VH-VL binders against Beta-L-arabinobiosidase (hypBA2). Designs and how they scored, part 6

Target 1, 158 residues: Beta-L-arabinobiosidase (hypBA2), of Bifidobacterium longum subsp. longum (e8mgh9r892to1049)
Amino acid sequence: TNVDSASKSTTNVAKDADVTGTTYAEKDTNYPAKNAVDGKTVMESFWGTKGSENKTDTLNIKFKDGKQKIDDIRLYFYQSSSSQTISGYAEPANYKLEYQKDDGTWAPIADQVRTPNYAGANYNRIQFTPVETTTIRVTFTPQAGMAVGVKEIEAYNT

## First folded at step 22 (VH-VL)

Design d22
Fold by ESMFold2, look of step 23:
Structure d22 (fold): chain C 158 residues (1-158), chain A 120 residues (1-120), chain B 107 residues (1-107)
Amino acid sequence: as target 1 above (158 residues)
Amino acid sequence: QVQLVQSGAEVKKPGASVKVSCKAFGYTFTDYYLHWVRQAPGQGLEWVGWINPYRGDTIYAQKFQGRVTMTRDTSISTAYMELSRLRSDDTAVYYCARDRGWEPYYFDYWGQGTMVTVSS
Amino acid sequence: DIQMTQSPSSVSASVGDRVTIACRASQSISDYLNWYQQRPGKAPQLLIYYASRLQSGVPSRFSGSGSGTDFTLTINSLQPEDFATYYCQQDYDYPWTFGGGTKLEIK
C-alpha cells in the first residue's frame, strides 16, 4: 500500500516515461529527470534544479505507452530539512501544467482543482477536465534562493 | 463575500519608505496568492509582485527587487507591501489583488487602491 | 518580460454599437490571456480569462477570442455601463504584464 497514493486502483501512466529537464540532463547529473517518474517518492530519488540560473525550469514527460487520457496529476516535491541528504531545496513558489496537442503545440490544462491551491511541500494533487495527450510539461518557478526537487510526477485516468 | 480593504492614502518625500496594508475578508486568506499591482496617474497597470500568505514566500518584478518587501500577518488576514527609497516615479495607486493560485493566474478580487504620492 | 500591446488606445462609440479591442503579445502565450474592465476611480474587474471564458456575472455581450499572440475583446450592443478602460493581461510567465489600455468613450 502506498500511503502517498490517492487512488490505488488507477494505473500511473507517467511511470518510466521518457522525461527530460531544462537544468539537469539525464546523463550529466546525480539527480536526473528520470528520477521524477521512477515510481518512488523517497528522498533519495528526485530531479533537482540546484545550480540552475534559469528563471524557471521545466520537466517534459512523454508517456511510454503513447497517447493517454488523463484527468489527475500528482506532484511530490523534495524539501530540505534535518532528515534530508541535500540542502537548498524547497517546493516551488508555483508550477504550471501543460499538455501537448496533436499539432505539437502546448496548451494549458483547463479547469484545474489543486489540493493544496499553492505548491505544497510534498504531495500535490491536480484534477482537471480530461485531456488526451502523449506528453505533459511542468514548469517550476522556484522560491527566491532555493532550488526545486521533484520526487515524482504521476498521471492518472480516474 | 470576498473583499480586500486597503490602508489610506500616503504622501511621502523622495528617499522615504511607505507601507501599504491589505486586509482580506470572506475567504481563507492562506489559500490564495496575493499580488500587488500599481497604476501611475493616467497610465496603465504594472505588476509589483506576489506573496504566498501560507508560507510567506515572495516573487518580485525585477525592477522592484531590492526596494520592495511583501509580508503578511495571518492572524489578522492582512498583507503588506513596503516600498523603500521612494522616487517621484513611484507615485501611483497601489492595489492588492487575489489570484486563484493556479492557471489561469487572473485577479478575481481587488482592493480599492491606495494612492501613494511622492513629492519634494 | 512579455510585452502586451493594445489597440486602439481609445475608441468613441454609441450605446448599441459593437466594439472590438485588439491585444498582441511579444511572444506566443497560448491562451494565457485575461481581460479587465476599469471604470473611472475604481479597481479593475475581471471580464474574461483563458482568452475566451467569461467570469461569473459578466454579461454575454462580452466575448474574447484568439490564441498565441493575437487576441480580441468584443463588446456587442454597448450599454451605458460599458464606457470604461479595458486592459489585457498575460499570465504565461511572471512578471504578469498588462496592455496599455483602451479607453472606450461615449460618442
Scores: ipSAE 0.612, ipTM 0.830, lowest interface PAE 2.0, mean pLDDT 87
Fold by OpenDDE, look of step 23:
Structure d22 (fold): chain C 158 residues (1-158), chain A 120 residues (1-120), chain B 107 residues (1-107)
Amino acid sequence: as target 1 above (158 residues)
Amino acid sequence: QVQLVQSGAEVKKPGASVKVSCKAFGYTFTDYYLHWVRQAPGQGLEWVGWINPYRGDTIYAQKFQGRVTMTRDTSISTAYMELSRLRSDDTAVYYCARDRGWEPYYFDYWGQGTMVTVSS
Amino acid sequence: DIQMTQSPSSVSASVGDRVTIACRASQSISDYLNWYQQRPGKAPQLLIYYASRLQSGVPSRFSGSGSGTDFTLTINSLQPEDFATYYCQQDYDYPWTFGGGTKLEIK
């Protein structure tokens, strides 16, 4: 288990990654998957799942520079909070992290330490035993009646 | 020690509702999810859903959507499962079970079970 | 929904025997697979989580293996208290689902 301090690595290896998401509502086409890795944590840039018919939705993130060693992932969730925000979004009920093994199969990112333990609005940090992979994926379970918005996913080797 | 204590057996008529309680001891109630799993007589296990006691949000199996309601009272570390419009095939032992709330997910502690019998 | 299929549904064995129980998922569930033991009239008890991790307090004669779709619970040198029903359970996707169970009976 990774017990590193709150220090931030200088390199976010997820930035500008090749990212794909599961289907979301047509009305939310302005919130594409690429927004989740564009290096911005602002409210104006997020990937949204509103209108999705899926019980869960997934972002696949393939790092642009090949295989990476990572031990720290940070998730920034969109939350509806005012007239200036898009309605119907909240942090997920839960999320799952996996990485792709060399043989192409998927495995869980094990031994996680989450801060906070439960998904929270905006900033979430997940620390874990380092994994080496070209691709990670995050699967989100929405709260009942709400969609999931991801402002940014960051990945570091701390 | 961690312990989940459930309410006593229930006998209901078809169409009625039942509310089963699960009181948690030996740990911080809001730090773990509580699931409900049922088992019909002589049958296997069936997941009903979970509640996050901290926030109060729930996830139900689609089979029970609109018929099950999971709630909690944090002041007394107690979770509740209410099942409405009962039918005979709802007859089962209902268990509450603790889960830590993030992966890996597993039920490390279980209540003793509550037998709910639905019969005309 | 992900279907979990256990085999065999029942098995007879003797104290000291080695027993293997299989669990198959209808689709890949990675390592999100748990094993439970249920004795008659009792609530289930966790044995294995994450496919192969032994729960604290569980005897080392229990072990789990597998990933993806095929999983196995192995009990080495059966003890009298091991005769029970065993269930696999996936937490990969909702709804969480259990196998049909394997009843381990004394020969």
Scores: ipSAE 0.895, ipTM 0.941, lowest interface PAE 0.5, mean pLDDT 95
Fold by ESMFold2, fold request of step 24:
Structure d22 (fold): chain C 158 residues (1-158), chain A 120 residues (1-120), chain B 107 residues (1-107)
Amino acid sequence: as target 1 above (158 residues)
Amino acid sequence: QVQLVQSGAEVKKPGASVKVSCKAFGYTFTDYYLHWVRQAPGQGLEWVGWINPYRGDTIYAQKFQGRVTMTRDTSISTAYMELSRLRSDDTAVYYCARDRGWEPYYFDYWGQGTMVTVSS
Amino acid sequence: DIQMTQSPSSVSASVGDRVTIACRASQSISDYLNWYQQRPGKAPQLLIYYASRLQSGVPSRFSGSGSGTDFTLTINSLQPEDFATYYCQQDYDYPWTFGGGTKLEIK
């Protein structure tokens, strides 16, 4: 019995994934894309879009263990507050979730139930009809004048 | 029954402002994004912007940035669109429309429309 | 902005006919395409989302197809109530843009 191991159904398959942000976000070396999949949902471990000139920015997350069946994504946003925190960040106005099909094309994750329905500060849970994929991507529309910080993206088969 | 009921037709002079209301029935108002779409007489449909009724943040089409303000009053489940510095080419029917509350952004319920006429 | 081009701009048809309306996007929009029906003097009504999925309560004589840049709305066995203008709309990226419309006139 391994008391320190999670079951397969509770495994975050996005942890330590191969992650690429949009081209502009690559220039922000303080808040690299890998922070969104490092298993931390704490302050200051996030991927940030500050300084981006893009209308939207995207994270691509390729699972380290190959093709996975998933039905549950959890998305944690950074929100700036106080003099100690990094400034200029708020949850996005909205976000778009997609998965890569076997033929390499992208499809929307259909039949989502979001909690909350709007893009919420910190924790967002998205449940959906299971898909089988190697790669997901999330596209973020920022609130006016703000950047988006993603503390963590998790993916599960529940 | 989901229903969006808009305020009545308005006639305005160039340079004035107009504020159109959209009252929601039959669903939790703060759970769904609300959009505004306009249609000039004899023309197609044009997206103006959206509001998140829970948080109150907005995204506007570039064409309207600086002239449009979208607000809401959650206590009466009502959204508003105000368009300032009106021009004759702002003459249109203005619709509020609900999206499904996540991606994708298709409009499953529409208000009846509010005709705004801008004439000298 | 993603431009949506509809064709034809109008079509005349008889009850019972099959009508096909085309919509083309200026870039790939995957399956992020919706179709609306607008009767004269009325608000638009959603017919189809995700290119091919029928909205609840829409008759099965309506169907949608396509992906990427080229999309089609088909009405089989046209009914008198189908007299309306039809619009496609992309929801791939904001601003959410519409096609110019196709006016269907029943003979």
Scores: ipSAE 0.550, ipTM 0.818, lowest interface PAE 2.5, mean pLDDT 87
Fold by OpenDDE, look of step 22:
Structure d22 (fold): chain C 158 residues (1-158), chain A 120 residues (1-120), chain B 107 residues (1-107)
Amino acid sequence: as target 1 above (158 residues)
Amino acid sequence: QVQLVQSGAEVKKPGASVKVSCKAFGYTFTDYYLHWVRQAPGQGLEWVGWINPYRGDTIYAQKFQGRVTMTRDTSISTAYMELSRLRSDDTAVYYCARDRGWEPYYFDYWGQGTMVTVSS
Amino acid sequence: DIQMTQSPSSVSASVGDRVTIACRASQSISDYLNWYQQRPGKAPQLLIYYASRLQSGVPSRFSGSGSGTDFTLTINSLQPEDFATYYCQQDYDYPWTFGGGTKLEIK
C-alpha cells in the first residue's frame, strides 16, 4: 500500500541505539549486536548468529533519543561469497519487524512494502505506515545450514 | 483466479514414501511461498513447513525434519511434498496453501487437499 | 513450541445468535494470529489476519480482537453457512501452530 518513491532521510535514528541480541554461542562474541547499528554497512562489521541453536534470532533496538517516528527501515545482510568473507552466512529465509507500544507490549509493523519482497543479500528496504516508538525488534529466520549476519539496521522518517 | 490443484489420493504401506504435488494457477508461482498443512481424520490442523519457490529454500517443522522434503518445479508452477518412512499416524489430508512470504502472514488460498492413507 | 488453546471445543447455537470463540497462546504472539473457517469436507478459508483484520470477501459479521496471548473471534447474527469448525493459527514463531479448533453446531 505504501507507494512512496525512493527517498532518504538525513537522520538514521537507529544509529548508536541500545541494541541487544538473543543468546549466542561464545564464538559469536566477535560479531556483537552493536555492529548492527554502528553506522557501517561494510563487510567487516556485522552482527552474526553463527553457532546459534535458536530457530530464530532477534535484535532489539532502542533508539538513543527516545520515541521516534519511523516509516522506513533498511536492512543490510552479510553474505559469504569469497575467500575474503566469513563462511557460512546468507540472507535470512525470512524476517519479522515489530515495534513496542506505549504500554510496553509489542505489535507488528504493519502494511509493509519490501524491496526486494524476499530477503536479499546486502540492501533491503522496508516501507510502512508510520509508527511512533522507542524500540523496534527484528527477528530473523536463517536458511537451513546458514547463519544470519546483519551489517546494519537503519531507521528513517521519510 | 488463483487456484491450487493437488494430486490424487494415495494409499501407502508403512515405511514407504509419498510425494504429493500442488500446481499453482492464476498468479506468478515464484512470488508466493507455499506451505503444507495436514489434517488427520477428525483432527485439527498441523503445519508441516514451507518452500520459497523462487529461491528454493525451505523451513520444516522439527517434527518432520529428516523425513520431509519440499521441492518445486518453476517451469510448471508445481510444488512437491515428499514424506518418507511413513507410519500410520501420517494418515491425513495434506493441503498446500499460499502465503505472500512476508508480513502479514496468512494462508489466503488452499489446495483441495490430498488424502494420504498409511495402512498395513 | 507455542501452544494454541481454543475454547470451547464445541458450541451449539442458533441462526441469528452471537457467538464468541476464544484462542489463547502459551506465550505472547503479538498480533500474529489468524482465524480460519473450515466447512465439512472442505479446505480451511481465511477469515481474519493480524488478529483483527477482516479478509477481503469475508462478511462483516465476523470480527477478531485481542493481542498478546488472548484472542477472540466473534460472529454476529449467525447464518446457516457459518456452522463449521474454526481454527486460530499463530505465525509468530516456528513451527506455526493451530488451535485445536472449535466446532460450531446448530442447536
Scores: ipSAE 0.887, ipTM 0.939, lowest interface PAE 0.5, mean pLDDT 95

## First folded at step 23 (VH-VL)

Design d28 (from d22 with heavy chain Y54N)
Fold by ESMFold2, last read:
Structure d28 (fold): chain C 158 residues (1-158), chain A 120 residues (1-120), chain B 107 residues (1-107)
Amino acid sequence: as target 1 above (158 residues)
Amino acid sequence: QVQLVQSGAEVKKPGASVKVSCKAFGYTFTDYYLHWVRQAPGQGLEWVGWINPNRGDTIYAQKFQGRVTMTRDTSISTAYMELSRLRSDDTAVYYCARDRGWEPYYFDYWGQGTMVTVSS
Amino acid sequence: DIQMTQSPSSVSASVGDRVTIACRASQSISDYLNWYQQRPGKAPQLLIYYASRLQSGVPSRFSGSGSGTDFTLTINSLQPEDFATYYCQQDYDYPWTFGGGTKLEIK
């Protein structure tokens, strides 16, 4: 391999992506969708679904550099606690991962290995048979009575 | 080998409650979602809800919201479904079923079913 | 809720026949469609997931196809053990909903 190959193997291709969400994407000045791809996994930089009346909410992440080969997605959730300043958030009950095919339709990522196997409180790593795509989307089902906060979504070709 | 073993048949009167158990064998109980699905006599299948045995959080079908409670005891790898305010149309076989934990959310292993009969 | 419609509700067929069962979703569900076999008095058993992928241990005479709203289960060369009720199930969004079933009977 060369320097370009090594750069892609450790490069988060979702950083500063063009992101849209089904809630708060363009209208929430506190917890906008762009917080999920700003390269920060700290507690106070997240996309939030608080106040959403949707059954599920979705983030679409269109990679800045166009079509990418990816095999590794990392999801970081915000979770409220007594020591946190922002209430009403927990990791989702589950989440769904899809990629956009060249014809514009969406496909499930078929061969996932998740760590942990359920939606974990902070860090979730999803490894899969590589796909080539410009865009991924993640759909979140909240736990009852809770909102979902996404601190970061990363995508890699490892 | 993965196996789900359910409690025995129940006969109840309208207005009573029933609690069905599902004991898991052959896998890490807290790593997989567990669902409840029912089938009225001569009818199709109807999803009731799921539980994440690790956290204990649940999602219920809206039809059952307010009268179903799903719980678990991780020390004995057992899930429970309690259905209250029973009606005659709750008469069904109730299955527990394992979900592999991520999409596709299919049920790869099922319990043998528990017949619950509600009659006056 | 996503409604799943199966057809036919029943089929009479002979050992060795080819049978096709249809399932239609009320909205696009991409490939998020599973098929189950249920013998009388038994729990359902998974046959196919992701519309077309065979579960481990399922005979190759079973196949699934379709995407979006229209799906089929095909059984090539029926065996005596295949006479059962078949259900489709979507896993696109909760509640996970099932088709009404297709009972496959011996002629």
Scores: ipSAE 0.585, ipTM 0.817, lowest interface PAE 2.2, mean pLDDT 86
Fold by OpenDDE, last read:
Structure d28 (fold): chain C 158 residues (1-158), chain A 120 residues (1-120), chain B 107 residues (1-107)
Amino acid sequence: as target 1 above (158 residues)
Amino acid sequence: QVQLVQSGAEVKKPGASVKVSCKAFGYTFTDYYLHWVRQAPGQGLEWVGWINPNRGDTIYAQKFQGRVTMTRDTSISTAYMELSRLRSDDTAVYYCARDRGWEPYYFDYWGQGTMVTVSS
Amino acid sequence: DIQMTQSPSSVSASVGDRVTIACRASQSISDYLNWYQQRPGKAPQLLIYYASRLQSGVPSRFSGSGSGTDFTLTINSLQPEDFATYYCQQDYDYPWTFGGGTKLEIK
């Protein structure tokens, strides 16, 4: 798994956000979307797409304190690695980040610097030109035969 | 200079299989995804699927699920698309195209295309 | 699947003209829209990505605009080499899909 070596800002504005995930199987109750913003990066708390019939799945994150300025997003992916983990999970093949504009429409978070470039097994950092928004969403494309698990999504203004 | 070079034209009978190759030059093969896009004569473009040459994982359009297989040989920077149970409406020019694999997504380099003709 | 509809399917114009090609998505695709040019007997070439970003090496007379469901490719001063077929393409969701194409012909 990837080592989280990046410094964290003092305020994760995504924590305790109003979060929703795309509709999928009954795993939504065991691995609900709220786990992706509960402030925990542990293996026991994640949002999972296992059972989903969708080619892609999305987490929609509405910040609790209204409009936020952000330039740094951290993604922590769940990965099956031992008998102590839930099987069938891997980092996504790719993902996209969008923010909601003031008029309610959506746009990509552009000019990203990703570390690593492709989705890593655990910690992923995305840095970008600051955007101001009340809501972001992340869309995940799973690897073939695998589900995506998100332990945590963090958002900062660094 | 980035270049994608595809194998030559193919003529097949209905029910047969065809395997088209795409060799990459001028960049690290495993750092980019490769897509396949086809174009029937006089028609538009149709996305077939992609392969991640690093891991070998693929995503296919549902239309081709069960008939298409995308593979790669990293030792020679070559991707392959095999289409089985060919029918006449599979007649098309098949292109490989490079995608960086993370947003923004786009096809910045294309192969020269491979004409596949399916006829009895 | 996301359907991409281009209009017109064909257009006649003269050198120096301003040409506009429309592309409509069946649902919102944010800015995940690209434009390609295809000359006869050649592979497509990328013109615009992210709806409005000009690909390196592409002449500035090409521009893209729009977001959500409605997009436009504009050629401000048509050159002889611009007579070709143009395609929009979405990569918002799978399967990735192309518009039907717009053939730009000489008047």
Scores: ipSAE 0.910, ipTM 0.945, lowest interface PAE 0.4, mean pLDDT 95
Fold by OpenDDE, look of step 23:
Structure d28 (fold): chain C 158 residues (1-158), chain A 120 residues (1-120), chain B 107 residues (1-107)
Amino acid sequence: as target 1 above (158 residues)
Amino acid sequence: QVQLVQSGAEVKKPGASVKVSCKAFGYTFTDYYLHWVRQAPGQGLEWVGWINPNRGDTIYAQKFQGRVTMTRDTSISTAYMELSRLRSDDTAVYYCARDRGWEPYYFDYWGQGTMVTVSS
Amino acid sequence: DIQMTQSPSSVSASVGDRVTIACRASQSISDYLNWYQQRPGKAPQLLIYYASRLQSGVPSRFSGSGSGTDFTLTINSLQPEDFATYYCQQDYDYPWTFGGGTKLEIK
């Protein structure tokens, strides 16, 4: 189990990745999936699931430089908190991390250490035994009555 | 020692409501999710939903949406499942079960079960 | 919903036998598959999680294998206390669903 609490890697391999997301509301077209990998953790740039008819929503992230070794993922969740934020967003109830194997099938990213343990607003860190893959996906389960907003997904080899 | 202790058997009429409790011992109540799973007599297992005792959020199976309410009292490490508008096919043993709340998900400890009988 | 199908629904065996129970998912669930044992009149108990990981305290004669849609629970050298009903369960997608169960009976 990766329990390294030291410095961040200098290279976010998820930045500018080929990212696709599940369907979201037409009114939220200004919050496309690419916002989740644009290198910004600001409130103004996020992917949102508001209006989604899905029980869960997924972001697929294909790294731009091919197969990568990763052992650390950072998730930044959007949260409605003031009149200046878009209402109806909260951190997910749960999220699931998978990577694509060489044969194209999906496997769980196992032996995770999550900080915080449960999904929190804004910054979440997931450390795990290194995997090598071209593609990861994150599946989000929203809290009842709320949508999920992802400001950024980062991936590192620490 | 981790232990989940459930309330006693219930007998209800159709249309009534039932509230089953599950008290947790031997661990920090808010550090684990609690699920409810039921089993009709002689049948298999059916997942009802879960509650996050820390935050209070819930996920229910669609089958029970609008009819089930899961709550918790953290001061006494107790979770509750209330099922309303009861019908005969709700007759089952209802279990609470612990899950750590993140991958991988599994039920590592179970309550002893609560028999709920719905009959005219 | 993901349907979980177990086979056989029942099986008779003797102490010392090797028994294999199958569980099939209606779609790929990766490794998000757990196995439980339920003795008569008791609550289920966790045996295997993540398809193949043995829960602490569970005898090593129990093992799980498989990924995607097809999974198996194997009991090597069956013991008297192993006669029970076994369930597979997926936690890949909501709602979480169980197989119909496999009742292991003494021959």
Scores: ipSAE 0.884, ipTM 0.937, lowest interface PAE 0.6, mean pLDDT 95
Fold by OpenDDE, fold request of step 24:
Structure d28 (fold): chain C 158 residues (1-158), chain A 120 residues (1-120), chain B 107 residues (1-107)
Amino acid sequence: as target 1 above (158 residues)
Amino acid sequence: QVQLVQSGAEVKKPGASVKVSCKAFGYTFTDYYLHWVRQAPGQGLEWVGWINPNRGDTIYAQKFQGRVTMTRDTSISTAYMELSRLRSDDTAVYYCARDRGWEPYYFDYWGQGTMVTVSS
Amino acid sequence: DIQMTQSPSSVSASVGDRVTIACRASQSISDYLNWYQQRPGKAPQLLIYYASRLQSGVPSRFSGSGSGTDFTLTINSLQPEDFATYYCQQDYDYPWTFGGGTKLEIK
């Protein structure tokens, strides 16, 4: 299992990636998938699944510079917490990470070390044995009665 | 040693409700999800749903939506599954099973099962 | 829902034999596939997770392979305690679903 020190890489390879979500297009007007890779971790910029009828929703992230080596993913979740936030959002019950292999098939990003183990309200770090891929996808399972909001997904090679 | 101990067999009439318990031993109850899986006599396994004992949130198979309620009492490390409006095809052994709640997902420990018989 | 199809539904073999059980998913489930063993009157027991990872305490004669839609459980050199029913299970999407089972009987 990959356990690196708490350091930040300088290059987020997921920024400005070609990103698509599984939510309905009409629901992505104000909270489109591109917000999840725009380099911002602020509350005003997130991808939201509110209104989705899907049991799970997925963000597909194709890196803009082709095949990348990564061993560290950061997830920033949106959470409803005050009158200044949009209601109905919470961190997911769980999420899964996959990468696309060279033959186009998918495999889980295995041997993860998550901090925290369970999805937190904002910052989540996933460290793992390095993979080389052009595309990753994250699938979110929402808490019952809640939607998932993703402020940012970052990917690094530490 | 991790152990899940379930309540005893139940016999119910159609239209009634049944509540099965699952008490956890040997680990921190709130650190793992608990699933319920049932098995009709001589048949395969069917997933019912899970509960997160920490927050209490649940996910049910759509087939059971509106009839199943999963709860927990953290003070006694016990999970409950209540199934209402019982019908004959609900007759099955009901298992609770532990899942760590993040990938990889698997059922590493199971209860001994609770037989629920629904008959007129 | 993702349908899991096992084959064969039943197989007869002898102690010492090599046995393979197939599991097919109706759509790709990546490697989110587990194998369980169930003996009569007992709860299932985990054998393999992530398609090919051996659960701690499980004998090395058990192995899993495959990815996507086609998976295989292999038992090398069958032992008397291996005669049971085996199930594959996907946790790729909800609802989680099981194969129909494969009953391994003694010849």
Scores: ipSAE 0.900, ipTM 0.944, lowest interface PAE 0.5, mean pLDDT 95

